# Designs tried in a protein design chat: VHH binders against Triacylglycerol lipase 1 (LIP1). Part 27

Target 1, 373 residues: Triacylglycerol lipase 1 (LIP1), of Arabidopsis thaliana (Mouse-ear cress) (q71dj5)
Amino acid sequence: SHLLHGSPVNSLCADLIHPANYSCTEHSIQTKDGYILALQRVASLGPRLQSGPPVLLQHGLFMAGDVWFLNSPKESLGFILADHGFDVWVGNVRGTRYSYGHVTLSDTDKEFWDWSWQDLAMYDLAEMIQYLYSISNSKIFLVGHSQGTIMSFAALTQPHVAEMVEAAALLCPISYLDHVTAPLVERMVFMHLDQMVVALGLHQINFRSDMLVKLVDSLCEGHMDCTDFLTSITGTNCCFNASKIEYYLDYEPHPSSVKNIRHLFQMIRKGTFAQYDYGYFKNLRTYGLSKPPEFILSHIPASLPMWMGYGGTDGLADVTDVEHTLAELPSSPELLYLEDYGHIDFVLGSSAKEDVYKHMIQFFRAKVKSSSW
Below, E stands for the ipSAE of ESMFold2; O stands for the ipSAE of OpenDDE; V2 stands for 0.75 times the mean of E and O plus 0.25 times the DockQ between their complexes.

## First folded at step 15 (VHH; framework vhh_etentamig_d1)

Design R4 (from Q4 with G56D; at its last look DockQ between E and O 0.51; V2 from the best seeds 0.00; counts 0 for: pae E 5.4 > 2, grease 24.9 > 24.2, SAP .702 > .668)
Fold by ESMFold2, look of step 15:
Structure R4 (fold): chain B 373 residues (1-373), chain A 120 residues (1-120)
Amino acid sequence: as target 1 above (373 residues)
Amino acid sequence: EVQLLESGGGLVQPGGSLRLSCAASGFTFSDYWMSWVRQAPGKGPEWVSGISGSGDYTYYADSVKGRFTISRDNSKNTLYLQMNSLRAEDTAVYYCAKEGYLPWGEFDHRGQGTLVTVSS
């Protein structure tokens, strides 16, 4: 409640990175449609004269760049990558609390929230990649989680973006969503709650608002365990420290647009990987087609190295949908399947360094060393 | 000047074990990543394993995972490779290699190598 009004807002560098004794600088960029996005550049404090290759960390839905730093330096991917000598860059998409600005619009304007994940891919992620490429004069290593992966798939179908990427590592990859098994998500989609929310005049989903904070607090403390609620929206998570959930809630969730949620619900209902469906007549005006154009995974260059980590208990990135994605890709990604891992375990799991991150980093190191041997 | 001196190679039977050592001098050993690289007769060089300056991070090629263990003793300026369950395809000259200041660049120094022969 007080976080919306009157609270001092520290930067990600100040809140999480500097206290852990890492180098961190705050940056901002402007998207072509006017959004002002925060980026952080993170490095280990060491004797190095020059940073290693750039890596961009792209968070998922209702998250932001803080997710990569919420655990200890030996457990958090952001710190671990910095310790390996990567030039670590942290992306924060529009609408998150780090990226709440626009050149002409305010976050109280409904037009500020008129976007979905396809705009995050084509404007936010593309601009972040271009910015990193321009500064470093080298291709980017890309890491995405959840929504960050669908953004990556969509952006990498664009040749000018793919040419700036050296390799991609995708945690809990999504492009098709027709086998989502998370129980509360299935119920919300079946009941058309996304349509009801727009009928009530809401344009953003902000769980940190006073009313939603009270609802979440009540659900966590009095009516259901936060672990049970999280399970209902993501599936089972085996391997993160559930006693830290209240600490994580100091930073997350972050806002997103209602249109983005509606786009994701369309994908769940229809089993599509496509642009936003405006309905028959507006699709004709917008796309020249009665149905929205699909994103074509085979347009991603076959030469682009890809690595994917996914879990057997993930209720959002279901194994069946991951296999559908793999069948349509022109390349054969290197795969890490963890039967017991859920959606959140890949970013907050206490054992993820050993189970996930060392394999991802070996993949990245192999791509760098093969070009120089 | 940087010096890297490998030792511990020899002839072993399949399934046997060897421990390689690399004595380092002429630089601040704990500041740099170190690797083992091998070259079998008739083949190109193959990266085997790497270890961070502190020793906190270790990495292995798929061909040796679970059988080889890299370690270092920064108080003795020594790099080690424990090689277990040796097979004929492990026969090679093994080189100790120092990475440069940038951990993603080329190796800037290597030793003379130590021969490991796995044969019945």
Scores: ipSAE 0.168, ipTM 0.615, lowest interface PAE 5.4, mean pLDDT 87
Fold by OpenDDE, look of step 15:
Structure R4 (fold): chain B 373 residues (1-373), chain A 120 residues (1-120)
Amino acid sequence: as target 1 above (373 residues)
Amino acid sequence: EVQLLESGGGLVQPGGSLRLSCAASGFTFSDYWMSWVRQAPGKGPEWVSGISGSGDYTYYADSVKGRFTISRDNSKNTLYLQMNSLRAEDTAVYYCAKEGYLPWGEFDHRGQGTLVTVSS
């Protein structure tokens, strides 16, 4: 049995930030399509009268803002950035346990789950950026991981969003997925698990549900070693502390929508970075085109500084796909390649502070306005 | 009033070592990032190294990485720069600088500097 356990999470500030002796405030914003999102503002406790530039942390698939704070204060990016004086903001996309609200819908309504990562990009992330920009009156530093980078790429193709961003740091950057190598992901795509889930009448993916556990068990039966479930989904991780898995499971994973999974599977099957594919007729109806419109990476301003960290053992952000992304970007991002790093290492790796975050922070520092000498 | 006083500079041969000190006063030393910045004759200022208030985080310019070590003693309100394997290109006036809200990006105050000359 691959049953995952964990306790309900209500407040990121209360659960992880305050206990670590950091300042944290809860914020709420409403997206244009009616979702209520939770943001946290995190700061180091100290005598500083003002915070530095704003940094928005955007988590990946089946995660939430908690992922940035699951290790010690010296190992977690959220705390590290706060200690460096950044005004740290934590995003939580719709459907996560921190962002479960809607103005008219409930999580039991199928309509509540009728979204994909394009909606997360165009609504959730865009609104978060705008909110921070309005509060800080300064451009935003953007950090994304995994799906967070998909969202970032998509959102940054919008000029009004890109103008609010000072620089972007992308961990495990994804705009293409057609070279995914994670064994369980490949199997799920091959078996058309997305269609199976739809056939079962599911609208959300919740790994804490019995039904999903059964599906995972069926996928692993006799054909795949799923004892290391994380590796099967993300690829090998070198610096992940496996002894903390039980602790991580108290907080992760978070739910996502079936439509989002289908959209990601479309990316894998088609090798495209495009809006949701409804099929020939519905695409004509929805987009006026037989194929969904693509997100054009070259529409991201060439002047927008980008930093990318990616690993050689990442089963999701494959190097080939990352290179494809780089080829289409109009800019030349600063790159950190770590041969032995996997997908989760970039957010939960015990050595990520030295191997990843210091480089990221140096990148951000270089983009901050310097004092006159 | 914030005061920063550098010391430890001097003449040294290539390959030699020096240890710079900076005595700080007029503010809560442990609450602020501190940096060393140097300026060679006829050149602009160059950031050398930075350290967090607690000392947990240290950063170095590529030009000095592996050769210089920044440290601090908060009980003595003192910043240090251990310089090893000195080169001619390290010749400069070295300044102790108090950081603002963000490390290395904003300096509220700096000292008068101490001259380091590396020459055979």
Scores: ipSAE 0.398, ipTM 0.745, lowest interface PAE 1.4, mean pLDDT 91
ESMFold2 (binder alone), look of step 15: mean pLDDT 82; pTM 0.834

Design R5 (from Q4 with S54E L102Q; at its last look DockQ between E and O 0.14; V2 from the best seeds 0.00; counts 0 for: pae E 5.3 > 2, placed apart)
Fold by ESMFold2, look of step 15:
Structure R5 (fold): chain B 373 residues (1-373), chain A 120 residues (1-120)
Amino acid sequence: as target 1 above (373 residues)
Amino acid sequence: EVQLLESGGGLVQPGGSLRLSCAASGFTFSDYWMSWVRQAPGKGPEWVSGISGEGGYTYYADSVKGRFTISRDNSKNTLYLQMNSLRAEDTAVYYCAKEGYQPWGEFDHRGQGTLVTVSS
C-alpha cells in the first residue's frame, strides 16, 4: 500500500517535544544508499548549560522516535535523559513516517523497500552514529530497543563504528530469535505468511493499510485469541497505561519493509544471527557464499561497556535467546531482569523510570564518574 | 570559597551501620548534583553514589546498591550517606564531591574525606 491513513502528524519536535516545553531541532542525513533519515536533537529548557554526552535513541520494529516521548516527561526515557543533561538524539530508520524520503526513489517503488534490519544497522545506525560523532567530536552513548538492539549488535561488530561508541544500553535485546513465544508471531511463521505476502506483490508492511488489517483478522479466525493484538505480537505487558492506547495509535505503528519481516522470520525458523538468506544461487552472487554470512558477537570489542534490560513475559526477546547472546558476547554486560515486564513495558511502562531507566542511567554515570575522578 | 566537610567515619564491625554527613558552603547547594567517592588504601577511587540537586534522582554503584542510601537536606546544606550491612571491602576514605554546573564533566570540588574502617 502506497497510502498512509492517519491522524494529523507533523514533525516530532512540533507534535510531542515543543508542547512538553523542551528544546528540539529537526535534522536530516542522507545514507550512502540514498535514504533521507530524520533525526531530532532534544534538550531541556532549564537554566543549566547542557554539557552531557550525546545519546542516540534507536527505536524498534514498527516504531519510530515518537515512542521515546509518548508518555509524560516524568515517564518517557527521551525526556528523562534530557533532564539528566544528555544531548539527546533521536534516530528514525528508513521507511518510518519521519524518514520516508530517498534521493531518487518514491515510497511507491518496490526498490524503496528493498532492505532489512541489516541495512538499518550498516547504513542507518552506523551513519547516524558517524553524524553524531562528527558534530560532537566525542563518543556517543547508544540506547536501543528491540530491533534497535539487533541493529546495535550488528553495527558494533564494525571496528570503526564501535570506536565512536562510549557505552551501549540495550532494552529487550535480540540477536537470536529461535525461542519467540508471542502467539501470533508463531502462527505467522508456521503459516509462512511472509512468503504469501511477497507472492501477493506487497513490499511494505503498514498496519494502517486496509489490506493488512484484513489479513491479520483472517489469521485470527478460529485458531487464536486475538482480542488483544498487542499481547499476541509481543507477549504479556503488565505495566503500561492501557487507557492511553487510542492516544498511542495516533503515532504508532510505523511501516517497515516486507523483506525486513522475511529476514526476521528466517532467523526465527533457522535460529541464526546472519545476513539475509537469498537462497543458494543468489547468496553466491551476493556474498560469494552459499549461506549468508553470520554476525559474530565476539567481534564487538570486549572493552565496550554494555547494559541490558529484559523481561520475563517478553514474547519476542525470550530469556533463552538472551542467554544465548550473553554466552557469545566477548564481555559480560550489566544485567537488569524484570520478571513481570513485557516487550512494550520497557518503553511505555508507567513505572519504567524507577524500574528500568534509573538503573540504565546509573550504569552510564558510574562509568563516567569513576573514570573522571 | 566552596567548602565540603565530611564527618561520621569510624571503626565499625562487619554488618554494622554508619551515617556520613557532608556540610557544604560557598555555593547554592540545591543547584548541584553531589556524589560520594571512596578510595581504599592502595586502590584507585571508586564512585559510590550520586544525587540530583533537588534530590529527585539517586544513583548507586553496583557494589553498594541495596545497602547504602544517599540523601540531602537542602535547608541545612548537608549531604548524607547511610551505610548499612557494612563489609570489610567498604573500608576506605569517603569523599564528598561537588559536580560542576555541567554535570557530565568533572567534579570541581572535594572534601578532605572521612575514614571508614570495617573490621574485627
Scores: ipSAE 0.079, ipTM 0.586, lowest interface PAE 5.3, mean pLDDT 87
Fold by OpenDDE, look of step 15:
Structure R5 (fold): chain B 373 residues (1-373), chain A 120 residues (1-120)
Amino acid sequence: as target 1 above (373 residues)
Amino acid sequence: EVQLLESGGGLVQPGGSLRLSCAASGFTFSDYWMSWVRQAPGKGPEWVSGISGEGGYTYYADSVKGRFTISRDNSKNTLYLQMNSLRAEDTAVYYCAKEGYQPWGEFDHRGQGTLVTVSS
């Protein structure tokens, strides 16, 4: 059985931030489509003359804001940024255990789960950026990981969003997925697991559910070694502390929607960075086009500074796809390539502070306006 | 005890060059990122440049990019800042800072600074 177990999470501040002896405040915002999202503001304890520039951390698929704080304060990006004086904000997208609210819907309603990463980009991330911008009265530094980068790329094609962003740091940058190499992901796509899940009447993906465990078990029957489940989904990780897996499982993974998985599978199958594909007729009805509109990376302002960290063993953000992204961007991002780093290493790697985050911080420092110091 | 001692500051004409040095002691120099920060009169501190422990990575503020060069000699426990094409707006006290520097709080490990004045 691949059943993942862990306790429900109620407050990121209470669960992970306060116990680590950091300052944390809970915030709530409402998206245009009615979802209630939780944000956390994190700071180091001690006297500060002034707050540094705002940084928004945007987590990936099946994760939440907690992922930025699961290691020690010396190893976790959320704490590290706070220690360096940044005004750290943590986003939690809809459907995560921290952001389960809606003005009219409940999580038992199928309509509550009728969203994909497109909606996370256009509503959740956009609202978070706007909220921070309004509070800080300054442009935002944006950090994204995995799906967080998908959302970032999509959102930054919108001029009004891009104008609120000072610089973006993208960990495991994804806008294309057609060269994914993670074995279990490939198998799931090949087997059309998204269609199977829909046929079962599921609207959410919850790894803590018995039904999903059965599906995973079925996928692992036969020729696939599923003993290392994480590797099968993300590729090999070099610096991940496997001894802490049980601890991580107390917090991760978080739910996502079936529609989101289908959209990601569309990316894998079609090799496109586009809006959700409803099929020929519904696309005509929805978009006025037979094919869904693409997100045009060249619409991201060339003047927007970008930093990208990516790894050679990443089964999701494949180097070929990253290069495709780079070719379409109008700018020349600063690049950190780590040959031995995998998908999870960038967020949970024990050595990520030295290998990744220090570079990111230098990048941000270079982009901070003198008036902000 | 961590000690950082800056030197090399002085008066220079616009367009001139100056090289700053920072002697470090009390810690394993090569294990730490080092930075230069500056503070102009009446202004807050400004990050100028950073360099990784082994010197393989260098970073610069946009305001000094292309003009300043950060380097280090780990055998001498010394950090350098070569400043070319100096401008009046570069006038400031320049500080050497060890990792742990907090720009919006107390400076954990920085030197006493060296004054650079760019004036005709």
Scores: ipSAE 0.108, ipTM 0.622, lowest interface PAE 3.1, mean pLDDT 90
ESMFold2 (binder alone), look of step 15: mean pLDDT 82; pTM 0.834

Design R6 (from Q4 with S52D G53S G56D L102T; at its last look DockQ between E and O 0.34; V2 from the best seeds 0.48)
Fold by OpenDDE, look of step 16:
Structure R6 (fold): chain B 373 residues (1-373), chain A 120 residues (1-120)
Amino acid sequence: as target 1 above (373 residues)
Amino acid sequence: EVQLLESGGGLVQPGGSLRLSCAASGFTFSDYWMSWVRQAPGKGPEWVSGIDSSGDYTYYADSVKGRFTISRDNSKNTLYLQMNSLRAEDTAVYYCAKEGYTPWGEFDHRGQGTLVTVSS
């Protein structure tokens, strides 16, 4: 069961949706492990009185639901979907500025940050899907970007979750990360940044903190060119409007947990799509196995329609890893490959509407059952 | 009262072209998605193409993709369907359809249709 709570302190509706002259309502749900999550329901203003099929937007690492609305209404996927008449739901995972609550814990408690993307998949995303499904009384369309796709892949291996999803569109799909090419990410992994932050006593990763800024500076000092920070962490982006960076920085990035970063680094180092690795003894205690259990992609129903958009210059969702994912899926997803697109282009690219979103929407439309003639 | 009036149908040879028009009235045309639906003899209705209210987004059935082009002129309250490379299997009555409250939901209105016959 879902427990509804009051409106969050920070409101995505007020920040970005209402000012753009769209309808928006704030919702709150509680996860099984006690986190309070914010969802926004977005609709176009106009003559339409009914919402179309529900679509859930799931953001990536160090982002929140705001990322879907940072460009103009004609360029942002959230607005575009609303204009297409979808019942747009925006997810915000725990730790983001929009989902900062817990029934017993505060953000100053280390326990508040003791989670990784597997928890985001098994609790946050699962609860969001359940909530939408219960409200709409219909299967939902799922859109994920980057970490959002990691969560989606993991969650969809669960039959009860997959049954509630009509189709999934995955932007920069990630289930494997061992071929990451983003220079700064590789450097961070090589230098064991995750251990460094732990040594500093950090439980959360917040780029707005002085400590993290210092760490990043140290990584860039005499070791690599960090003049273009975005390119260093995501790869080259072709269609990202760099002139809007300052504006984007008003909203992004959002916090994540140190444990989540560690889990992602495990993926990079081991080339696995598995639960969190606690080490040999704790794995035995936690899982009854010396190694953490893997998420089995073949457990995703073959009947579940999937669409994937991925780019040739994506430093995080490398083509080799995407092909690995495709090889293990029991289905044949519809694919959009853009040679010149990078990681951020798929969510903030100025031309993404024409290059990406139209194709995604075509895919969704094909899955919507036609009503009576 | 909502009215949709199709025109432009006729007899064409395989490989030929036709342009259908739909004149809309009785509602704010520019506020609604529009579609073309066809029904062949002895078959059920088949969605052919759709267009959003602004004309910025167009969608097609796989059977007509690359051959048909949907467009609209909101200043004239008119929907169009350019049909190229016509095939015998394109023979059908083509209907102009107004979308309802959802983009892919129920068509709340349709015209009387215009017959397209593709035959050698």
Scores: ipSAE 0.438, ipTM 0.760, lowest interface PAE 1.2, mean pLDDT 92
Fold by ESMFold2, look of step 16:
Structure R6 (fold): chain B 373 residues (1-373), chain A 120 residues (1-120)
Amino acid sequence: as target 1 above (373 residues)
Amino acid sequence: EVQLLESGGGLVQPGGSLRLSCAASGFTFSDYWMSWVRQAPGKGPEWVSGIDSSGDYTYYADSVKGRFTISRDNSKNTLYLQMNSLRAEDTAVYYCAKEGYTPWGEFDHRGQGTLVTVSS
């Protein structure tokens, strides 16, 4: 309804998790650079809840923690993990509607939006992992989707962070993006849309904004088919329930920063997995180098177990880029390749429990049992 | 009283196959996750494989993945382990183990074991 678009948003626990008859508590942390991040702790009802290891769920770009709970308890990864006795924790990065606060800044300040995914990795994710580790006295299991996976790769190159993680499961893993095939994304990169948004004075990207809707519509007219917008930005998705689109739009998408989009577009144009490129002279002042430092995947410990799920119709996490990432990792991740799966199917697909999450849970269970003996 | 009775062990050459069985009684078998655990001579116990109550979820230690297959028949109260491509390092006493009510707890019961010897 039109009223829901202007109404205050309830908490994630209240909106999606308590109504499904699951235990849920709201938590917050403050990052070292002042952002107030929401986390949710989710468990199934019963004594099984109290003995399982912590799992942190890290969403992707333009999403938030709601994505893990938008389908039924039998279909949604967040509920499924809770039913298996995991101590489920849900992360919400800065700028999402659940993590919209800062100790001194507001969302109208340009400084509030002065970050990219590298800051999400170095502050948001790393500090969420530290918080979970401090609560549990045990290493945590990490799940990431899309941007959540590049954040994970970057954070895990830091030894202190990697020491707190028992195993990682990465859905639609990205670090290199030079083979993106989603047609609207290619068009936006070609047209330098990221630079146009800066010229308009925007610091955040919010697809509910009338201005951004008009920009995207203008880009599409006369140049390519944008009638199925989701397909144009992610590639084909076989398996999510399209009749639920109106329902999903009550929760998604969530905002991100313009700088984050610019960083991702730099990676697409240059084929790099590196820190933000400020330009020659600013790079020298910031990094001591004319080009931004690269993230080194081989710094991730070879002993860290990894599992990856990726799809053949994913227009963002293209198979070629996934293979590039695999070639640079020091370990041999356990792989699940699903020829028909697209980018969104891994989080909203109606059959993902059987096709994806079952295999992830089997991987986690094996790592818990092997390390306990 | 929980009873777990393993069978099917024996002497087999490297590369051979063997199928272990575990007959369960004294509890509602279909409510519990089950595992196989092994103990080589002079070593501590090592977890091998596990299966959930319905048989939908199976999981394996890295040392046996791809070679061993766990299964269960809840109508016969029986747990199985199919062991293929056996190696000398698989030599051990194999135990059927009942997990407690929570799948993240320690095992609360195991059987007497069945000896598997892999040698020429």
Scores: ipSAE 0.631, ipTM 0.878, lowest interface PAE 1.6, mean pLDDT 89
ESMFold2, look of step 15: ipSAE 0.598; ipTM 0.865
ESMFold2 (binder alone), look of step 15: mean pLDDT 82; pTM 0.841
OpenDDE, look of step 15: ipSAE 0.317; ipTM 0.707
ESMFold2 (binder alone), look of step 16: mean pLDDT 83; pTM 0.846

